# VHH binders against Transcription antiterminator LacT (lacT), part 8

Target 1, 292 residues: Transcription antiterminator LacT (lacT), of Lacticaseibacillus casei (Lactobacillus casei) (p24401)
Amino acid sequence: MPKIAQIFNNNVALVDLDNRGQAVVRGRGIAFQKRRGDVIPTKQIEKIFYLANETSRQNLYFLLKNIPIDVVTTTYEIIDVAQKQYRLKVLDYIYITLSDHIYEAYKRYQAGTYQETMVPDFHIQYPAEYAVAKQALQIIATNLGVQFPQSEIKNLALHFINASGEDDGEQVFGKSNEASLSQLVQEVLKRHHITRSHSNGNYYDRFMIHLQYLIDRLQRVDTYAVTIVPEVATELKQNYPQSYKIASEIFDEIKDQLYRSMSEDERLYFIIHIQRLINEAPAQNHSQNDSL
Below, E stands for the ipSAE of ESMFold2; O stands for the ipSAE of OpenDDE; V2 stands for 0.75 times the mean of E and O plus 0.25 times the DockQ between their complexes.

## First folded at step 1 (VHH)

Design g3 (framework vhh_7nfr_2; at its last look DockQ between E and O 0.01; V2 from the best seeds 0.00; counts 0 for: banned pattern HYF H100, pae E 20.2 > 2, placed apart)
Fold by OpenDDE, look of step 19:
Structure g3 (fold): chain B 292 residues (1-292), chain A 128 residues (1-128)
Amino acid sequence: as target 1 above (292 residues)
Amino acid sequence: QVQLQESGGGLVQPGGSLRLSCAASGFTFDDYAMSWVRQAPGEGREWVSSISGSGGSTYYADSVKGRFTIARDNVKNTLYLLMDSLKSDDTAVYYCAKDHYFDTSGYLPEGLDAFDIWGQGTQVTVSS
């Protein structure tokens, strides 16, 4: 029977499982007045999220430093659906990126500053990811009380697309990856007058985190066949020509450094991130980018 | 809509007592640690006290230890701050804040980024 290893709140706990390692369990009042070592009746567990290894545990704790537990468990639930119901293969860093995305979207929603995405529709190319994303919206609504617009499906789906791949369970957030490549990418951004600032710091850091995970993935795992989404790529190129250009330069840098190319799906994500950075740039930088 | 609303502030003499309340809505109250933060005139925000979601753990700034008591009623979705032996230095706007952290065990808020939702604050003035 599951034994409490750590209580996060009244409804969520880390438990030790007999012969199965550890798991995060969620249930209404599941940890109420409980202590470490206490047994949690199985019937009280509404959701269980297995931690496959120590890395998974570490990543969980990392998340919990910055992301509320309800968002984290929501993310785990979503990913569980993706993996079990839709049989999507995803790398572990998705727990970080998706949690961050949901939390940031949540904060914006609460602040009244939420904006719908301008990402093109790609449901035809990625029906499974869209289906998962659709369910994710429902899960988010139920767990977090936030009803995002349907357009948010695109953003959520992109996380699954970008995190596509087999995970060896060794991905730990914060590990030093190719510092040189990160620097090169930053130089590319700098050439286009994109630098980290107080105004864009969040977006910039998220971009860099994403980059680090991608670098790690490219180094560690075999890239699956490039999914070409020509229509989406064309549309993004048309709508965001500068971002597309910058993304392409980054792609070239990565290719030159790692002898590996990113997929078009990844480029799509890069374009979006870069565009956000551009949008947050000071007005003076906008004028310069338009002149180039 | 997520909302925190403070009440109970006022003018009190040194040595007096005051009870602050914070009504929470729009989120699962008992899932989150809650905190009180205050801001004196001309000063930055200062963490005062925190309480775990269950209410089982409480933490206090050294400046208020032994004088203030944080409590919560999870049925009423209300956070409280009982303030005794008030001093002039306690004069501040007191804010209720929702914490990112679900458990305060071993944790002290390090900065204002620990909180994602804030109330509007209630004025506490300690003066003779």
Scores: ipSAE 0.000, ipTM 0.259, lowest interface PAE 13.4, mean pLDDT 81
Fold by ESMFold2-Fast, scan of step 1:
Structure g3 (fold): chain B 292 residues (1-292), chain A 128 residues (1-128)
Amino acid sequence: as target 1 above (292 residues)
Amino acid sequence: QVQLQESGGGLVQPGGSLRLSCAASGFTFDDYAMSWVRQAPGEGREWVSSISGSGGSTYYADSVKGRFTIARDNVKNTLYLLMDSLKSDDTAVYYCAKDHYFDTSGYLPEGLDAFDIWGQGTQVTVSS
């Protein structure tokens, strides 16, 4: 039987398994009034997420730096559905990019600032990814108590479309295989007075992860899947001109290093991430998200 | 004027427990991620654990995970390492370290040279 290694909340714990390593387990009240070393009866486990190796464990803790455990386990459940029920092969970066997206959407929804998606409908070309996204919407509603609009299916599906592929080896999040390009991008940001700091560290790290993911995708022969409607493109350029300029400079560096051209829509896709870096929002911590 | 002072080390038998403390002064404690780093005799430095400025995020080396707990008290400007089920391999000088950057909320140190301030250390010896 699984023994508690770490309690995350009343319903979620990290456990040590006999000859299987570690896993994150979720179930109603399974960790309530428990401590490290206590046994969790298997009948009380509603979901189990196996951590196969040290890389998987490091990736979990990287996610927990800025994302509530309930969002992380919700993301793990959605990815399990994609892999087990739909047999989708996805790159490991999806754990970071999807968790980040769900948490940001959750915060915007709670604050009443949720905006309609800019993403076009690709359901005909990517029916499996859209089926996963539709099921994901229900998993999010069940686990986090939030019912997103149907348009959120497009956003969730896009994360699976972009992460299509197989990893040849294990990936540790937060490490860059494109160190020189990453450094050049950071130099572009520095010229615009954007450096890693107390107020923007979370957003800075997430932007660099999204950038690494984009670079990885560009190394493949796949075509860009995102198109932004003209009205939205105009609004992004007009409302965020500094972010647009910075995105253009960054993507010129990508073009120069990889000899690959970026579409206008790919540049626009990252404007929101760059804008968050510019806005220098107050630092986040877990005590401000007790409800999750 | 910035100082870190470790305490709580000592001799303990295998399977025993110790609580290490690090008293910080001269800087805004809750603005910085804090870490514990150890060095065994004749070995290089090994990262043990880190905690974000708010205390909301904690990280552990595989060698200590499930046995050690890092905590902080931002009112008292004190960092803690609660060490359970101690092993002979845990014998080392334990150092309190301040992250070079403000609380980065996502930072796991890539190298030990990223730490801005190191304390004097406290000796932990696990033997029978």
Scores: ipSAE 0.000, ipTM 0.101, lowest interface PAE 19.4, mean pLDDT 74
Fold by ESMFold2, look of step 19:
Structure g3 (fold): chain B 292 residues (1-292), chain A 128 residues (1-128)
Amino acid sequence: as target 1 above (292 residues)
Amino acid sequence: QVQLQESGGGLVQPGGSLRLSCAASGFTFDDYAMSWVRQAPGEGREWVSSISGSGGSTYYADSVKGRFTIARDNVKNTLYLLMDSLKSDDTAVYYCAKDHYFDTSGYLPEGLDAFDIWGQGTQVTVSS
């Protein structure tokens, strides 16, 4: 018998279940004119998202710090479809990146500033992820009342493509080293006046996703592959001094917090990503003085 | 010294085919992703296709998917675009463009600001 533990809005509430823990329930008007302790008739529940343990509850409230409940439950529904209907195995950070993406796209659409993506189409290579993304557009339209262009399928699918994999268990959002390092990276970027914007959103999101992949790899493997030629690394440093500075600050802070040796390859990955975020032109004096 | 030179454009009937080439010099060609970008009269530049430095990954805009094929020859330092089933709205100047960044793992260029070197372009005209 679901009893309201907290009301989020007229359509969404947190409920206590007999012997089943807690769940988030959604349905039109399901919490309208109700109070904590009231019972929600099961017939009125359109969607239910069980919170299997305290970690799941903590992760919900972590997302709610910056993302409205209707977007969070929409994201939960989309990921549930991906896992149950399409059997996709995804890393837990997708809850963060997909929720953030949908909320940003929703805000742009409501403000009349939504722009269609330039992300390439990968549907031949990733048919299951594209099928999920197509269904996700329908779920978003139903729950949030926005009709994104068909090109949005490419953005949504990319989140599932990039998050492919299997975690060892349910992650605690906001209490892992991964979350702490993401906050560190965001603070360094903000210190240099770099925040997520409409003009850099795709690059910003890819960088944050790649950071999660890098951190996961470093936690499991000590050996580093060298992926670029040292001469290119030297030229990147000299040609893009601002990107090098920011990337090195990020690299040094991650190295200190992880207590692990990182190769210079990781510093160079950060240089590449930061240069794309700030679009730094090659250093003019260095480019003109090519005899050195 | 870094140079990109397109060739192979021309006048083609609807449904016809063309092969564009882009000769690259002055940089290590296979270290960089390469792209084709087009500009129709009176419009902005539109990304068409990209290929990774190794040639192992290829990407296409929806408007050309299934009709165009991008390829590269890293021995000859040449980028290609095979265009089939051409339509009147494919009429444009086609540019080859070099990714500003070293291609480390097949990361995709997402916008025109990723390119630092452009060719002069080659005109493709699809007559009705």
Scores: ipSAE 0.000, ipTM 0.101, lowest interface PAE 20.2, mean pLDDT 74
ESMFold2 (binder alone), look of step 19: mean pLDDT 81; pTM 0.833

Design g4 (framework vhh_6fv0_2; at its last look DockQ between E and O 0.01; V2 from the best seeds 0.00; counts 0 for: pae E 23.2 > 2, placed apart)
Fold by ESMFold2-Fast, scan of step 1:
Structure g4 (fold): chain B 292 residues (1-292), chain A 128 residues (1-128)
Amino acid sequence: as target 1 above (292 residues)
Amino acid sequence: QVQLQESGGGLVQPGGSLRLSCAASGFTFSSYDMYWVRQAPEKGLEWVSTISSSGSTIYYKDSVKGRFTVSRDNAKNTLYLQMNSLKPEDAAQYYCARDSGEWYYESTGPLEDAFDIRGQGTQVTVSS
């Protein structure tokens, strides 16, 4: 029987499984008034999300830094539908992009600022992705209590269209390096007095998500080449020297942990995101400027 | 209500010019980077140009560089795209979009995650 390893809320827990490792389980009140080590009866489990290895568990905790557990498990359920019922092959970054999208849409809905999308309709070209999106709308309504307009189907479908592809098997130390690498990158940022705050939280969280996209892509391709126009490259290096220095330190951590050589153009990718973090930093930003 | 509304599209001969406008309302336009994106028949969304909130930093898709010019007027809450030397390959529905808080580039994630709102679009047809 599943035993509670960690309680996330009254309805969601991480459990230890006999002979199967770990899983996230969801059900109404399954963790209510429970403690670590308590058994969860299998009949109370409405959904179970198996964690294949330690890397999967670490990736779960990475998502939880930015996104509520109920949004994460809703995203897992939607992706399970896509993979198991519709046989869609999707890249791992969809866990981040889709959960970020659902959480942002949820916040806008709660704030009364939700706007219907004008994304073009691709249902003829991508019928399976649209079928998944229609089911996703109902899953979101059931799990999060929000009924999005039908136009949201286009947004949800587009996430599956854009994440189409196959992930390679774990190659060098597997995806466990992704969670560790994210922590190392955060330590690099912290050394430069860039920490998550109320003023920069959105930019900080999105930077970490974009970093995960990069790491996932690097692990899936034998050779990754991104070309930035020479004029843009020169401008970024000259106008944002501190961000270039920080990006270089992050690039070195990626190289050291993944044993992958990255192009200078990939390093330039981080300059814009790091510069946004610097611009949004509180009073501590003054200590980063040698001109003072 | 946050809103973006494009105008200025139409039918033009190869080598012709069009100027697109995007009127923004319901948010502080001067605080957001803006995009022009397009969608050609039977193709996905394609990034065309980015302009920073101040208007000082501008990036273009390689195939339009030297032919297209993006600009903005923060006092009028309006974004512009001047298109010169139009080619049949430029025929598409053109949208303006508001940055979601992250800068879009080819090395980033999906284009759709880079913006949180876009307009209904304006159609550009290039044919004889």
Scores: ipSAE 0.000, ipTM 0.126, lowest interface PAE 18.1, mean pLDDT 74
Fold by ESMFold2, look of step 19:
Structure g4 (fold): chain B 292 residues (1-292), chain A 128 residues (1-128)
Amino acid sequence: as target 1 above (292 residues)
Amino acid sequence: QVQLQESGGGLVQPGGSLRLSCAASGFTFSSYDMYWVRQAPEKGLEWVSTISSSGSTIYYKDSVKGRFTVSRDNAKNTLYLQMNSLKPEDAAQYYCARDSGEWYYESTGPLEDAFDIRGQGTQVTVSS
């Protein structure tokens, strides 16, 4: 009795499950020439993604603001494989970070600008996550029509490693002082009493997504990049001192512990994201007088 | 109230060594990237080295790489520059600088307006 609540494309629809929750259903042509209220025969449904509560539905539409439904359902399928076939425990923010990563990689691949990252290989330490990532390449190829290179397995696996709900592999890079970007950033945010909440979850998750794309840029030695809008950095420091401080701590700790040649323009991007996350009001006094 | 005081300059022969110090006060030293810059007579300000707030990220002007070593002691609020194998072209007034908060760089190093210079500097003279 799946009844169409919304059509996303010819192959994907949101359905109501009579006196129950909703689900996203995917199948070849299941919504072709159909309308809201039409039923989709169960035998035509190839994949079904249940939306267990109102939060799950809100999260779906959050993703759809910037990510096509076919990427979102591909992400859901990959995570379902990880949980059901490989019994991995993962934190919910992986839905956001992985879907954003796949979409950005897809766009670069279509534009002919896809670049292999040099993320370290951790397959010995994380065999299940790497197995999931290998299967994810096949799912991506089937659903999205793109064949990412085998090195992409390292990026995909990192998402599951970072989102582990129990032992996420702290100290797993072979050195006690080496941490993943995600873990390092979360420690700084926690020191400033910033954690993921319902009120800030959108901005928190977007910031974590940015961190995943920084992996590619952290392989670049571009410390002296030319900034497009140099007066913005000065304005941000003066108007948003708390955001500047937090973002600078994150930037400096990443440079200190992981990537010493990271471009200074990444500090600007961190400031912008932290300001959105904490919603800091501009300072009333745009300067402080330190003269007598 | 931000204060920076340079010391340790002097007269040396070519190939000699000097160790410069920069004492900082009036701000949280451990939160700031620091620079060494220098100014020779009749020349503009020249960037020499950058060290991050933690001391773990270090950059040098190409002409001083392998000869100069920047370091910091955040417990003592002090920045250092060890200068070895000094050459006549290293003769200059040396200043330490706090990062001014402006994020603009050329491929050859930070622009001059990135440098928050507060001290009188310390003179390095190489005898020829």
Scores: ipSAE 0.000, ipTM 0.093, lowest interface PAE 23.2, mean pLDDT 74
Fold by OpenDDE, look of step 19:
Structure g4 (fold): chain B 292 residues (1-292), chain A 128 residues (1-128)
Amino acid sequence: as target 1 above (292 residues)
Amino acid sequence: QVQLQESGGGLVQPGGSLRLSCAASGFTFSSYDMYWVRQAPEKGLEWVSTISSSGSTIYYKDSVKGRFTVSRDNAKNTLYLQMNSLKPEDAAQYYCARDSGEWYYESTGPLEDAFDIRGQGTQVTVSS
């Protein structure tokens, strides 16, 4: 029987599953007046999120440092749906990236600073991811009480697309490549007068995190790349020519360094990240965007 | 010392107008997103408007859209809120606040956590 390892709130706890590892369990009042070591009745468990390995556990703890447990469990629920119902394969870092995204979106929504996505529609190309994303919105609404606009589906879907693959591959590239790539990207950004600042710091860091996970993914032998249709890229290029240019430079530099093929999806993500950075840039840089 | 100072509040009749100002000092004003928030008596702090550091992005609470206009003059380190067509429901202490850059979750904390500094506020009263 599941034993409480840690209580997060009255409804969520980390439990030990004897020799089966750990899981996060959610249920109304499941941990109410409980203590560490107490047994959770199985009937009270509404959702179980298994932590498959040590990395999963570490990711959970990492998330919990900065993200509320309700958001984290919401993310886990969404990913569980994706994996079990839609049979999407996703890399483990999606727990981090999606949680961060949802939390950020939540914050912005509450602060009235939520912006619609600039990502073109691609539901035709990725119907499963869109379906998951649509359900994700519902889950988010139910669990967090936030009704995001339908346009948020695109953002959520992109997380699944980007995280496509299995986390069972051998690392091909060492840490040295990671540092080198990060530096390379920063240099490209710098050439375009994009540097980390207080105003753009969140976006900048998120971009760097994205790069880190990208590198990690690319270092794995068993990863497969998803290709976004050229039309989406074309649209982004048209709408955000500067970001596209910068993204392309980064894309090409990374490809050259890795000596591996990289999905065009990465260019898309670069565009999105870069555009966010540009949007947060001081007024001097906005003059260029207003001409678009 | 980092400081925000609001001014421009007062008593107005319904339908009247006020222009609030917020003078910033002690930090690089142009680097921060700024907020207007308000607190009515016996109510919690509520968000009114946001303006990005560059002024390029602006958001309003739905109830004030079309009536309020936020702006900023980075050269003067000043944030503004033009309030037109004021309603009794707009009566509150109005504050300017600087974005903290930190994560905020409404269910786990108050709106105040979204800001690292906030002024003393200026009172807006709307009465016939």
Scores: ipSAE 0.000, ipTM 0.245, lowest interface PAE 13.8, mean pLDDT 81
ESMFold2 (binder alone), look of step 19: mean pLDDT 83; pTM 0.840

Design g5 (framework vhh_7mjh_2)
Fold by ESMFold2-Fast, scan of step 1:
Structure g5 (fold): chain B 292 residues (1-292), chain A 126 residues (1-126)
Amino acid sequence: as target 1 above (292 residues)
Amino acid sequence: EVQLVESGGGLVQPGGSLRLSCAASGFTFSNYEMSWVRQAPGKGLEWIGRIYYSGSTSYNPSLKSLVTISRDNSKNTLYLQMNSLRAEDTATYYCARDLPEYSGYDWEGSYGMDVWGQGTTVTVSS
């Protein structure tokens, strides 16, 4: 029978299984008045999300640093539907990208800043991904109490379309070239006294994931010319000069290794992530959307 | 209302050339990066390339030698020039408005595109 390893809230817990595996379990009141070591009756479990290995467990805790457990388990449930009911093969990074998307959409919806997408409808070409997205909208409404517009189906489906494929292993990002470039970038950060720590680990890891995705994308892109800086870009450079300097050094290292120029807009994207590394606060909640 | 309308598609012979246009309305066209994306029958979406508001371009390496993207900000129009067309180029072609990457919203999952056109079909056949 499953034994509680960690309680996340009254309805969600991490449990140890008889086979020495672990899982996240969800059910109404399933952890209420319980403590570590207590047994959870299987009949009270409404959903179970198996953690196959140490990497899966690390990924769970990585997500929990920025994303509420209810959003994480909602994402797990949606991905389970995709894999088990529709037999979609998806790359592991969908756990991060879909969780980030759902939580961002949730925050925007709560703040009244949610915008409907104008993405074209591809349901004829991707019927399974759209069927998953349609179910996802209902799962999100049930679990999180928010009813997104029907246009959100297009956004959710696009995450499954983009993550289509099979991993050769436990690693979603990372080729030999990407690993080498990541080391060079980490050396640039270290020269500016930015290293991975317990306090900044979440922002650091997300930055490295965004960097790996950028490197993967740049490998598919031909050479650029220098672009003209937009007005908003000037404002970002003026407000975050240290982050701009660090981003420029990282930009130059990537350019040298790939023999390609990055756009000014791509460099500006790094400014926000680097600024978070410099000014990281405890990562439990990000609620900068509050308008006092 | 924000709108993108593609035109210029049709039947073309192998080895031929074709120029697609995308007319933008309802937003300040010159402030946005624009992309072209295509989808062949039974295939996934394939990114073709992007043009920044300055006119600088970046392309899918597989397509660089075959395509040129340009824009005319005074006419709010985006162009895709295609040369040496092959049967494999048969697809529905879409133009899209890119969100600035520094916004960060859905960048990893959605190519950063928030507005797409209806598409224009190109068929390469004898």
Scores: ipSAE 0.000, ipTM 0.183, lowest interface PAE 15.6, mean pLDDT 73

Design g6 (framework vhh_7ubx_2)
Fold by ESMFold2-Fast, scan of step 1:
Structure g6 (fold): chain B 292 residues (1-292), chain A 125 residues (1-125)
Amino acid sequence: as target 1 above (292 residues)
Amino acid sequence: QVQLVESGGGLVQPGGSLRLSCAASGFTFSDYYMTWVRQAPGKGPEWIATITSGGSTMRDDSTKGRFTISRDNAKNTLYLQMTSLKPEDTALYYCAKDLSEYDLWTGPSEGMDVRGPGTQVTVSS
């Protein structure tokens, strides 16, 4: 019988399993009026997401620093569908990249600033990824109460296309696999007055993980290249000129270190993540610096 | 001090409607998930609906077409709009403060919800 290790909200909890494993469980009211050590009746569990080891647990908490638990469990459910129903092999970084995407799309939709993607339709080349994305729209609507336009299928599918592959080891989110390159990128950010701080540390770490994901993708033999249409490229350059300049410097450093040419379009995909780092910098009236 | 005070209950005929309110004070209301629960005489508490800090809603299947949870962050007030009421909806209805994202960063989760004293809903005749 699962025992509560931590309650996230009335409907989601981390539980200890009899086999010494852990899982995130979701069910309506499943944690209501319960506390650590209490048993959750198995019949009330609507979804269970197994955490394979301590690394998976640490990665869950890393996600929760910036992403609401309901978005995280929705992402877990979508990835579970991809792995179990469609037998897709995906890299662990998809948990971060997909949850970041869903949460960003959710916020933009709620704010009325949602923009339909200019990403081309690849449903013929990637039918399984598109089938997952179609189910993902329904899962998102059910769990988060938002009905994205059908064009969102292209964005969701692209995340699965980009994350295609097998991890041969377990990675802790926020730890660099390419320490040398990560250090060089951090030096570029520092030259633009972007450093890791209490206010931006989580977004900073997420950016570094997105960078590691990009590096992994670029080093594979079978990778997909995405093309950004000229109108979108022009808007990104005009609206985010600082982020575009920083992205350019970072990508030039990657080119120099990996001895691989990178397309202009691949560079543009990082502008939004860099802009998030700029936006999450301390307010201009921040309290005086006491780093402890 | 965290306080939750429910109102809007009463006696209503089958098929009728009621709007319950929960006035919150003593915490940053907009940062917290909020929940409505009910308890019928002789039964345990039953979860009805949760609304996230961002406004997303989760509802029990048995009531989802009849009950709507909403919030007004400017007034620190949680609402439950109930339509097509049935005798089996008779219960004490109370609101509960759920966990905020800040609790995940600032301290261990205790899992104990703060809840109000409740407002009685009786559906008869």
Scores: ipSAE 0.000, ipTM 0.273, lowest interface PAE 16.2, mean pLDDT 75

